# VHH binders against Putative glutathione-dependent formaldehyde-activating enzyme, part 14

Target 1, 157 residues: Putative glutathione-dependent formaldehyde-activating enzyme, of Halomonas elongata (e1vbt6)
Amino acid sequence: MLLEGSCHCGAVRFRVVSPHPYPFNRCYCSICRKTAGGGGYAINLSGDADTLVVHGAEHTSIYQAEIDGLTSPGERHFCSRCASALWVFDPRWPELVHPFASAIDSDLPRPPERVHLMLENKPDWVEIESREQDRCFAGYPDESIAEWHARLGLEEG
Key: E = the ipSAE of ESMFold2; O = the ipSAE of OpenDDE; V2 = 0.75 times the mean of E and O plus 0.25 times the DockQ between their complexes.

## First folded at step 9 (VHH; framework vhh_7uia_1)

Design n02 (from m06 with S103V; at its last look DockQ between E and O 0.55; V2 from the best seeds 0.63)
Fold by OpenDDE, look of step 9:
Structure n02 (fold): chain B 157 residues (1-157), chain A 121 residues (1-121)
Amino acid sequence: as target 1 above (157 residues)
Amino acid sequence: QLQLVETGGGLVKPGGSLRLSCVVSGFTFSDYAMAWVRQAPGKELEWVSSISSSGRSTYYEDSVKGRFTISTDNAKNTLYLQMSSLKPEDTAVYYCARSPRYVYSKPFDYWGQGTQVTVSS
């Protein structure tokens, strides 16, 4: 499906085609939590990087986190005016872009099950609100966003 | 039976050039994004460059931008890295690697034996 997103102040708008649009992936890592998840986690989507169109790119900035003393190639794009987290692009996975669900204006479908990942990095105050069907991982899951959709027969376009 | 084989490494002086090649087999080359990574002695594995499966998009680490060029020849199932203006800091074993679609814990799922690049006066 076509995802349309924007920053809060409206300086940045974007669209991207996503065959895997379900907002099921909840990351509790310190980077996602601090930069894009004030409630304790951020939700990462997946889209086709070649279809990404950005309006107001001059109002975007990039943050690259330092992990274990090294600068990550991962680019966390955000609005320089209102600080809205927009998407992650990592050149090591050049086919994909990962919009944050929080930036998406299009109606997103409700996931039948959710994934809670990087729980070993979750602070104590953050409570895992998991349902019966949800899956929890201390680190990264062994199933990709695409594989999750495929398993459940939820791929779109 | 999946295999990646790097060649083209060697000893060069600073400012010199090398062209690395990686021949792949055991999978459909054009279906995957490919990458070059390198590891210097005593250092961690470092991402150098990536190219999309279509070959239309290329990406580079900041330290090699303007000096290195990644490319593919689908007919030959070969990935290339043209290196110019080489510096001593480029000294490393260079690996070609296949990129998975989405696995944050695993940026590269297969790579070759590597080829040594040494830049020294």
Scores: ipSAE 0.790, ipTM 0.909, lowest interface PAE 0.5, mean pLDDT 95
Fold by ESMFold2, look of step 9:
Structure n02 (fold): chain B 157 residues (1-157), chain A 121 residues (1-121)
Amino acid sequence: as target 1 above (157 residues)
Amino acid sequence: QLQLVETGGGLVKPGGSLRLSCVVSGFTFSDYAMAWVRQAPGKELEWVSSISSSGRSTYYEDSVKGRFTISTDNAKNTLYLQMSSLKPEDTAVYYCARSPRYVYSKPFDYWGQGTQVTVSS
């Protein structure tokens, strides 16, 4: 499926092919939350990096987070004029690009399930609005919610 | 059974060169992006370089850009890292790694055993 997106001011527009634009990954990490996620998380989609076409690229800027004193290779692309978060590209996955759902103008399908990840970084005020079919992970999607509870020493009181 | 085997490490003087090789088996090599990752003594893993499955795109961490070259030979199922102008700061165990095809997984799903590169005078 072809996704079409833009920043709010219109200076940047892009297109990308996403064979499966789900699951809608709700990432609660502090970087996603602070750069793209006013509700406590950002929704990251997946697309084929080779199909990304950008108009107005001179109006984009890249943010690379510092993690444990090292600059992450992950590139967060945003509009330098209106600050709209647009997509993430990380050269460790050179085949993929991750547009933010917030930047997509074309219709998005209803996902069969949602994924909630990086829950270990979620602040207390953010509620996880999960449905029964959703998957929840303390870190990357190779941890179950039960494993997250065990790692943090949590048990039902 | 998937296997990634690195060779080519060793001791080298500053300014020297080495070529690392990673021979791959157990999967279709040309279907996956590949990477080199290193770990210096007492440090965290650091991504060094990646190459797309087609070989069209290569990427390098800033400190190695212009000194290291990643490449593949699909006929030999082999990933290479040509290192030149080596510095003591390049001393590390170097791993070859496969980039997964999953969305939002950890960056690498299979790793070699590593090969030691030591740069000292």
Scores: ipSAE 0.510, ipTM 0.813, lowest interface PAE 1.9, mean pLDDT 84
ESMFold2 (binder alone), look of step 9: mean pLDDT 83; pTM 0.840

Design n03 (from m05 with A35S E61A; at its last look DockQ between E and O 0.85; V2 from the best seeds 0.63)
Fold by ESMFold2, look of step 9:
Structure n03 (fold): chain B 157 residues (1-157), chain A 121 residues (1-121)
Amino acid sequence: as target 1 above (157 residues)
Amino acid sequence: QLQLVETGGGLVKPGGSLRLSCVVSGFTFSDYAMSWVRQAPGKELEWVSSISSSGRSTYYADSVKGRFTISTDNAKNTLYLQMSSLKPEDTAVYYCARSPLYSWSKPFDYWGQGTQVTVSS
């Protein structure tokens, strides 16, 4: 599926192909929460990095978190004008790019279940609004986005 | 049976060069991106470089950019790291690692045993 996204002020627009377009993944880590997650988490999608097309790239900035004294290679791209969080690129996964669902203008499918991850980093005031079918993990999940889609028969055709 | 085997480490003087090799087996090499990761004594693991499965896209940590070159030879199922202008702070065990095909997992799902690189006068 072709995903189309933008920042709030319109200075940045982008497109990316996603074989795994369901917005099921809620990450509660402090980096996602503070940079993209006003509700206490961020929803990250997966896309093919080779298909990413950006308009208005001169209005983007990159944030790289410092973890244990080292700068993380993960690049958090956001609009320098309006601060909208847009996507993450991490060269440790060079085939992938991860747009934030909050930046997507295209319709997204409703996920039949959700995954809540990095719960060990969740602040007490954030409630996990889980449903019976949802999966919860203290750290990383035991399956990937691709495996999640395959298990539920949800691969975008 | 997956195997990643690094060779080419050793002792070199500052300013010197080394070429590391990683021979892989047990998976289709051209389906996966590959990386080099290093760990200095008493330090955290540090990502060094990655190469896409096609070999067309390469990425480097700022600390090695311009000095190290990652490459592959698909016919030999081999990943390389050419290191030049070596500095004492490059002293570490260097690991070959396979990048996972999917996101939101641990970085690197398979690792080699590592090869020691020591840069000293």
Scores: ipSAE 0.567, ipTM 0.834, lowest interface PAE 1.6, mean pLDDT 86
Fold by OpenDDE, look of step 9:
Structure n03 (fold): chain B 157 residues (1-157), chain A 121 residues (1-121)
Amino acid sequence: as target 1 above (157 residues)
Amino acid sequence: QLQLVETGGGLVKPGGSLRLSCVVSGFTFSDYAMSWVRQAPGKELEWVSSISSSGRSTYYADSVKGRFTISTDNAKNTLYLQMSSLKPEDTAVYYCARSPLYSWSKPFDYWGQGTQVTVSS
């Protein structure tokens, strides 16, 4: 699936091909929550990094979080004008880029089940809206975004 | 039967050079992105460099940019790290590591026993 995304102000637009487009992965960690998930979590997608095309790259900035005394190599790309979170790229996973669902303008499919991860870092005020088929994890889940799609037979093109 | 074996470490003076090698077996080398990571005594694991499965893209930590070069030889199933202008702060055990396909939870699923690099005058 071709995903098209943009920042709120329109300064940045991007496209990326995603064989795993379902917005099922809800991360409640402090980084995702504070930078890309004002409601308590951010939703991370997965796409093919080699297919990423960005327009208005000069209006993007990168945030790298400090974790356990070290700067994370993970790059959180956002619009420098409107602060919209756009995508995460981590050179340790150079094949992948992870757009935030909130930046995607293309119609995304509704996931049949969702994953709630990093719940040990979730503040008390954030309520987990978990359905019966949803999966919850204190830390990272036991399957990748790709594996989730494969398990459910939902991989695209 | 999957295995990663690092070699090439040693003692070198500041400003010197070393070339690390990592020979892999038990999987299709060219299908995976590979990385070098290092750990100094009492410090956390530090990412050093990565190379895409195709070998077309390379990435480096700021601390080693301009000094280290990552490369592969698919015919030999070998990952390399050419290190130059070495500094005492480069002293660490160096590991080669495989990045799992389409991973989300962790950057590496397998790595070797490591090779010691010591930079000292």
Scores: ipSAE 0.541, ipTM 0.829, lowest interface PAE 0.8, mean pLDDT 93
ESMFold2 (binder alone), look of step 9: mean pLDDT 81; pTM 0.828

Design n04 (from m05 with S99T; at its last look DockQ between E and O 0.66; V2 from the best seeds 0.62)
Fold by ESMFold2, look of step 9:
Structure n04 (fold): chain B 157 residues (1-157), chain A 121 residues (1-121)
Amino acid sequence: as target 1 above (157 residues)
Amino acid sequence: QLQLVETGGGLVKPGGSLRLSCVVSGFTFSDYAMAWVRQAPGKELEWVSSISSSGRSTYYEDSVKGRFTISTDNAKNTLYLQMSSLKPEDTAVYYCARTPLYSWSKPFDYWGQGTQVTVSS
């Protein structure tokens, strides 16, 4: 599926191919929460990094978090004009890019289940609004996105 | 049965060069992105470099850009790290690591045993 996204002010637009735009990863870590997650988490999608096309790239900026005194290689791309969080690229996963669902203009289908991760970092005021089918993890999931797709038969759709 | 075996470490003077090799078995090598990660004494693990499964996209931590080159040889199921202009700060155990297909999983799901690189006069 082709995902189309943009910042709020329109200065940045992008497209990326995602074989399936899920799982919808609700990441509760402090970096996602503070940079892209006004409700206490950010929703991270998965896309093929080789397919990312950006218009208005001169209006993007990159934030790299500092963790224990070290700069993380993860690149959080956002609009320099309106501060919209757009996508994450982390060179440790060179084939993936993670657009934020908040930046996506395309219709997103409801996934068969959602993933809630980094719950050890969730502040008490944030509710986990889980459905019966959802998976919850204190840290990273125990299953890759590719394994998740294969388990649920989504690579055929 | 999955194995990642690093070789090529050793003692080298500042400014010198080494080539690390990682021979892989137990999975289809050409399907996975691969990485080098290092750990200096008393320090946290530090990502050094990654290469896409096709071998066409390469990425480097800032302090090694221009000095290190990651590459693969699919016929030999081998990942390489060519290190040049080595500095004492590069002293570490270097690990070969496999990137899982699609994340948000762990950054690396399988690791080699590591090979020691020491840069000293």
Scores: ipSAE 0.540, ipTM 0.836, lowest interface PAE 1.7, mean pLDDT 85
Fold by OpenDDE, look of step 9:
Parts: sequence; structure tokens; C-alpha cells
Structure n04 (fold): chain B 157 residues (1-157), chain A 121 residues (1-121)
Amino acid sequence: as target 1 above (157 residues)
Amino acid sequence: QLQLVETGGGLVKPGGSLRLSCVVSGFTFSDYAMAWVRQAPGKELEWVSSISSSGRSTYYEDSVKGRFTISTDNAKNTLYLQMSSLKPEDTAVYYCARTPLYSWSKPFDYWGQGTQVTVSS
């Protein structure tokens, strides 16, 4: 489906085609939590990088986290005016772009089950709001966003 | 069986050039984004460059921008890395690697045997 997103102040708008639009993936890592997840986690979507169109790109900035003393190649794009987290692009996975669900204005479907990942980096105050069908992982899950959709027969387009 | 075979490494002086090649087999080359990675002695594996499956988009780590060029020849199932203005810090074993489809948990799923690049005066 076509996802349309924007920053809070409206300086940045974007669209991207996503065959995997369900907002099921909750990341509790310190980077996602601190930069894009005020409640304790951020929700990462997956889209086709070649279809990304950005309006107001001059109002975007990139944050690259330092991990274990090294700068990550992962680019966390955000609005330089209102600080809204927008999407992640990592050149190591150049086919994909990962919008944050929080930036998406299009109606997103409700996932039948959710994934809670990077729980080893979760602070104690953050409680896992898990349902019976949800899956939890200390680190990264062994199933990709695409594989999750495929398993459940939920791929779009 | 999948196979990635790197060639073109060698000993070169600082400021010199090398061209690495990687011939792939066992999968549809044009369906996958490909990458070069390197590992220096005692250091972690380092991502160097990627190219999209279409070949239209290329990406580089900051330390090699302007000096390295990644490219493909689909007809030959070959990935290339043109290296120029080489520095001693570029000394490493260089691997070509395949990027998994629709994955974000790991950058690569298959590597070659690697080719040694040594930059020394």
C-alpha cells in the first residue's frame, strides 16, 4: 500500500510504497526508545526504498548512532524543526526504508500479533504490553518484517 | 550451490589502485543488492560499499567515499570494486557479500573466501 507520512510541524512530507505496512514491530532498544519512542519503544515499518518521495527534504536531518565506539551506517532521518522521527535508512539494506509508524498519516491496519524486540535493552520502568499471540525477543527476531507478513498472509500489493 | 569468488587483491603502494572482482553463481544476481566488506587484522568486519539490485544506487562508508567505486555487470554475474588513492588503512581482506531480501536483522547472508589487499610503502 501507499504510505503517506509527515512530521508534526508539516515541514516534511513523504510517501513510500510498502508491501508490509502492519505496525507490529516494537523495538525497545535505547536508540529507538530515546529518539522515536517516548513510551518505551518505537514501531518500525518496512517500505520500498526506491519509491520514497520526500517533500521538504531541506528540513530533514540525519542522526547516526555511535555503537561500541563506532558510528553506525544507519541513518535516522528526522525533522530539524520539530524533531519528529521519520524513517530509518541503512545502506547495508539499500532496498528497504523503514518509516516510523508514528510519522504515518495513512490508516494503518491493526496487527493480529506483535513483536517485542531488543528487550535486553529495555529499562525496568517500561512494561511489555503483550498479548497472548505476541512474540518477545531479547535481541533481534529471527523473522523479518516481510516474513511476518508472509507467514500471516498479510502482504499488501 | 551459492558461490562468491573474489579476485584482484594484491600488494600496492599508497596512492595506488586496485580493481576487485567477485563472480557469483547459484542465484539470480540481479535480484539482490550486493556489498563489499573488509576485515583488517584484529578488527571487526567493516561494511565498505553497497549497490542496489538495479545497480542504480550506490553507497559507501565515509572513509572510502570519492576513492572507491562499486559496480556490477549482470551479463557476467560480476561485482566490482574499483579502489583508488589507496591508503595503508585500507589494508584488509575484502569480501563480496550478498544482502538478504527483505531482511533488516543481518546485512549479509553469503560471503566469498575473500581477497587480500595490502597497502604499504
Scores: ipSAE 0.665, ipTM 0.872, lowest interface PAE 0.6, mean pLDDT 94
ESMFold2 (binder alone), look of step 9: mean pLDDT 82; pTM 0.825

Design n05 (from m05 with R56S S57R; at its last look DockQ between E and O 0.78; V2 from the best seeds 0.69)
Fold by OpenDDE, look of step 9:
Structure n05 (fold): chain B 157 residues (1-157), chain A 121 residues (1-121)
Amino acid sequence: as target 1 above (157 residues)
Amino acid sequence: QLQLVETGGGLVKPGGSLRLSCVVSGFTFSDYAMAWVRQAPGKELEWVSSISSSGSRTYYEDSVKGRFTISTDNAKNTLYLQMSSLKPEDTAVYYCARSPLYSWSKPFDYWGQGTQVTVSS
């Protein structure tokens, strides 16, 4: 599936091919929550890094979080004008780019089940809107975004 | 059986060069991105460099940019790390590692026994 995304102000637009387009993965960690998830979580997608095309790259900035006293290699790309979170790229997974669902303009499919991860870092005021089929994890989930799609037979392209 | 075997480590003076090699077996080398990581005594494992499965894209941590070069030879199932302008801070055990598909918790799923690199005057 071709995903098209943009920042709110329109300074940055991007597209990426994603065989795993379902917005099922809800991360409640402090980084995702504070930088890309004002409601308590951010939703991370997965795409093919080789297919990423960015327009207005000069209006993008990168944030690398400090974790346990060390700077993470993970790059959180955002619009320097409107602060919209756009995507995460981590050179340790060079084949993948992870757009935030909030930046995507293309119609995304509704996931049949969702994953709530990093719940140990969730503040009390954030309620888990969990459905019967949803899966919850204190830390990281047992399966990757790709594996989730494969398990459910939902891979695109 | 999947195996990664590092070689090429040694003792070198500051400013010197080393070339590390990693021979892989038990999987299709060209299907996976590969990485070098290192661990110094008393320190955490540190990511050093990655290369895409096609070899077209390479990435480095800031401290080694301009000094280290990652590359592959698919015909030989071998990953390389050319190190130049070595510094005492580069002293560590160096591991080659395979990068799986995206995992929230595991950037690398397999790695070798490691090779010692010591930079000292």
Scores: ipSAE 0.763, ipTM 0.898, lowest interface PAE 0.6, mean pLDDT 94
Fold by ESMFold2, look of step 9:
Structure n05 (fold): chain B 157 residues (1-157), chain A 121 residues (1-121)
Amino acid sequence: as target 1 above (157 residues)
Amino acid sequence: QLQLVETGGGLVKPGGSLRLSCVVSGFTFSDYAMAWVRQAPGKELEWVSSISSSGSRTYYEDSVKGRFTISTDNAKNTLYLQMSSLKPEDTAVYYCARSPLYSWSKPFDYWGQGTQVTVSS
C-alpha cells in the first residue's frame, strides 16, 4: 500500500510503500513521547526505506537522541517550519523507515492487532489502551515485522 | 549452519589502510542488510557502517565517514570494510553483523567472531 504523508504546514510531503501499514507500533519510550506523542506514545508505521520519496526535504530537520553520553544513530525527521514529526530512520535497520501515523494523509486500515513496545519507559499517568489481541512488550518485540505479517496472513506474494 | 567469518585485521601505523572481509554462509546473503560493529578495549559496542541488501545504500558513523567504505560481493557472499587514514581511535575488535529485517528488535541478530585492528606507532 502506498502511504502519503505531510507536515501540518504543507512544506514537506512524502510517499512510501508499505506492504501492510501495520502493525501500528505504539512506542511508549521517552523519546517518542516527547518528540511525537503528546498522549504518551507515538504510532510508528512500517515502510520500505528504498521507496521513500520526499518533497520539500529542505524543510526537514533531524534529531538524534543522546542518552547517558551515547548518541543513537536513529534519525527522527520533522518539519523545521511547523515541528510536525514525520518519520524515523535508523541506519542499523537500513531496509526500513517508520513514518508516524500522525503524519499520514492516506486512509489507514484498522490493524488486526497492535503492538505496544517500550512499556518499561511508560510513565504512570499514561494508560495503555490495549485490546485483547494486542501484543505488549517491556522493550523490543520478540517477533519480526515479517514474522508478524506471516503469522497473520498479510505476506506479499 | 549460519556462519560469519571476519578476516583482514592486523597491526598498522596511523594513516595506514586495511581491508576487512566477512565471508557468509547459511543464509541468502543478498536478502539481508549487513553491518560492521566495533568494540574498543573497555568500551561499548559501536555501530560503524551498514549496507542495504541491494548494496545501493551505505551508511557510516560520523567519525569514519570519508575514511571507511563498506561494500559487498554477492557472488562471493562477502562483506567488506575498506579502512583508510586509520587513527589510534580506530583500534578495536571489528565484528561483521547481520541486520534483522524488522525494526524495534535488537539491532543485530547474528555476529562473527571478530577481527582485531590495532592502529599504533
Scores: ipSAE 0.550, ipTM 0.831, lowest interface PAE 1.6, mean pLDDT 85
ESMFold2 (binder alone), look of step 9: mean pLDDT 81; pTM 0.826

Design n06 (from m05 with S99N; at its last look DockQ between E and O 0.77; V2 from the best seeds 0.00; counts 0 for: pae E 2.3 > 2)
Fold by OpenDDE, look of step 9:
Structure n06 (fold): chain B 157 residues (1-157), chain A 121 residues (1-121)
Amino acid sequence: as target 1 above (157 residues)
Amino acid sequence: QLQLVETGGGLVKPGGSLRLSCVVSGFTFSDYAMAWVRQAPGKELEWVSSISSSGRSTYYEDSVKGRFTISTDNAKNTLYLQMSSLKPEDTAVYYCARNPLYSWSKPFDYWGQGTQVTVSS
């Protein structure tokens, strides 16, 4: 489906085609939590990087986290005016872009099950609100966003 | 039967050039994004460059931008890395690697035996 997103102040708008639009992936890592998840986690979507169109790119900035003393090639794009987290692009996976669900204005479908990942990095005050069908991982899951959709027969386009 | 074979490494002086090749077999080359990664002695594996499955998009780590060029020849099932203006810091074993679908835990699923690149005066 076509995803349309924007920053809060409206300086940045974007669209991207996503065959995997379900907002099921909840990351509790310190980077996602601090930069894009004030409630304790951020939700990462997946889209086709070649279809990404950005309006107001001059108002975007990039943050690259330092992990274990090394700068990650992952680019966390955000609005330089209102600080809205927009999407992640990592050149190690050049086919994909990962919008944050929080930036998406299009109606997103409700996931039948959710994934809670990087729970070993979750602070104590953050409660895992998991349902019976949800899956929990201390680190990264072994199933990709695409594989999750494929397993459940939820791929679109 | 899935295989990646790197060649083209060697000893060069600073400022020199090398072209690495990676011949793949056992899968359709054009269906996958490909990457070059390197590992220097005592250091962790480092991403160097990626190219999309279509070959249309290329990406580089900052330290090699303007000096390295990644490319493909689909007819030959070969991935290339043209390296110029080589520096001693580029000394490493270079691997070509296949990118699967998005997975933070598994950025690359297959790679070759590697080829040694040594830059020394």
Scores: ipSAE 0.141, ipTM 0.626, lowest interface PAE 1.9, mean pLDDT 92
Fold by ESMFold2, look of step 9:
Structure n06 (fold): chain B 157 residues (1-157), chain A 121 residues (1-121)
Amino acid sequence: as target 1 above (157 residues)
Amino acid sequence: QLQLVETGGGLVKPGGSLRLSCVVSGFTFSDYAMAWVRQAPGKELEWVSSISSSGRSTYYEDSVKGRFTISTDNAKNTLYLQMSSLKPEDTAVYYCARNPLYSWSKPFDYWGQGTQVTVSS
């Protein structure tokens, strides 16, 4: 599936192919919450990094968090004009890019379950809005995106 | 059995060069992204460089950009790290590592035994 996204001011637009758009990863970590998640979390999608096409790239900027005195290689791309969070790319997972659902203009299908991760970093005031089929993790999920799709019967025919 | 075997480490003077090799077996090499990770004495592991499964995209941590080059030879199932302009700060054990397909948690699932690089006058 082709995802199309943009920043609020229109200076940046992008497209990316997402063979697995379904795990709407609600990430509650402090970095996602503070940089992209006004409701206490950010929704991260998954896309094929080799298919990312960006228009207006001169208006993007990158934030890399410092963790334990070291700069993380994870790149949080955002619009330098309007501050819209756009996607995460981490070169330690060079095959993947993670657009934020908040930046996506394309219609998205509703997933059969959602994933809530990094709950150990969730502040007390943020409520987990979980459904019966949702998966919750204190840290990173114990299931790959491909395993999630196979378990739920969402493989391409 | 899956194996990653590094060679090419050694003692080198500042400003020198080394080429590390990692020969891979037990999986289809061209299906996986690969990386180099290093550990200096008494320090935590530090990601150095990655290459996509297609070989078309390469990435480097800031301190090695312009000095190190990652590459692959799919015919030989081999990952390389060409290191130039070496500094004493580059002294470490260097590991090759495989990026797991579609993992959400860890960037690397299999590691070599490492090869020592020592940069000293």
Scores: ipSAE 0.449, ipTM 0.780, lowest interface PAE 2.3, mean pLDDT 85
ESMFold2 (binder alone), look of step 9: mean pLDDT 81; pTM 0.824

## First folded at step 10 (VHH; framework vhh_7uia_1)

Design p01 (at its last look DockQ between E and O 0.81; V2 from the best seeds 0.00; counts 0 for: pae E 2.1 > 2)
Fold by OpenDDE, look of step 10:
Structure p01 (fold): chain B 157 residues (1-157), chain A 119 residues (1-119)
Amino acid sequence: as target 1 above (157 residues)
Amino acid sequence: QLQLVETGGGLVKPGGSLRLSCVVSGFTFSDYAMAWVRQAPGKELEWVSSISSSGRSTYYEDSVKGRFTISTDNAKNTLYLQMSSLKPEDTAVYYCARSPRYSKPFDYWGQGTQVTVSS
């Protein structure tokens, strides 16, 4: 699936091909919550990094969070004008890019089940709105975004 | 049958150079991104560099940019790390690691090779 996204002010637009486009992954960690998820979580997608095309790259900035006293290699790309979270790139996963669902303008499919991860970092005021089929994890889940799609037969090559 | 074997480590003076090699068996680089990671005494494992499966994209941690170069030779099924302008803080055991496309990185790595930078 071709994903098209943009920042709120329109300074940055991008597209990326995603064989795993379902917005099922809800991360409640403090980084995602504070920088990309005002409601308590951010939703991370997955796409092929080599297919990423960005317009207005000069209006993008990168944030790298400090985790346990060390700077994370993960690059959180955002619009320098309107502060919209756009995507995460981590060179440890150099062939993937992770757009935030909130930046995507294309119609995304509704996931049949969701994953709530990093719940040990969730503040008390954020309630987990989980369905019967949803899975919850204190930390990271036991399957990747790709494996989730494969398991459910939802891959879109 | 999957195996990664690092070589090329040693003792060098500050400003010196080393070239690390990693020969793999049981798979080919055309299917996987590869990485170098290192662990210094008393410190956590640190990502150093990655190269895409095609070999066209390379990435480095800030502390080694401009000094280290990652590359592959698919015909030899070998990963390289050319290190120049070495510093004492580069002292560590260096590991080559495989990074699958759609799962956690560094699912396999070798025994490592010791790099010591000292005057």
Scores: ipSAE 0.824, ipTM 0.920, lowest interface PAE 0.5, mean pLDDT 95
Fold by ESMFold2, look of step 10:
Structure p01 (fold): chain B 157 residues (1-157), chain A 119 residues (1-119)
Amino acid sequence: as target 1 above (157 residues)
Amino acid sequence: QLQLVETGGGLVKPGGSLRLSCVVSGFTFSDYAMAWVRQAPGKELEWVSSISSSGRSTYYEDSVKGRFTISTDNAKNTLYLQMSSLKPEDTAVYYCARSPRYSKPFDYWGQGTQVTVSS
């Protein structure tokens, strides 16, 4: 599926192809919460990095988190004008790009179940709002984004 | 079975050069991105460099940019790291690793090769 996204002010627009467009993964880690998810979590999608097309790239900026005294190579791209979080690119995995669902303008499909991850970093005031079919993890889940889609028969080519 | 074997490590003086090789078997080499990761004594693993499956995109951590070059030879199923202007801080065990197509972390690793930069 072709995903189209943008920042709020319109200075940055992008497109990326994703065979895995379901916005099922809610990450509660402190980096996601502080940079992209004011309600307590963010949703990272997955896409083919080779298909990413960006208009207005001069209006993007990159944040690289410091983790345990070391700068992470992961690049969190955001609009330098309106601060909208847009995507993550990590050069350790150069085939992938992870747009934030919050930046996507395309009509995303509704996931039949969700995954709540990094709950060890969740502040007490955040309610998970999980359903019976949802899965919860203190850290990383036991399925990748691609494996979740494959298990449920939801891959889109 | 899937195997990654590093060679080319050794002792070198500061300012010197080495070329590391990683010979791969058990998977279609051109279908995966590859990486070099190192671990200095008593330190955490540190990503050094990655190359896309096509060989067209290369990435380096800041301290090695301009000094190290990652490359591949698909005919030989071999990943290379050309290291120049070596510093004592580059002393580490260097591992080649396969970057997974669909998930993190790296899914297969070699046994490592020691690089020691000392006068």
Scores: ipSAE 0.478, ipTM 0.792, lowest interface PAE 2.1, mean pLDDT 89
ESMFold2 (binder alone), look of step 10: mean pLDDT 83; pTM 0.840

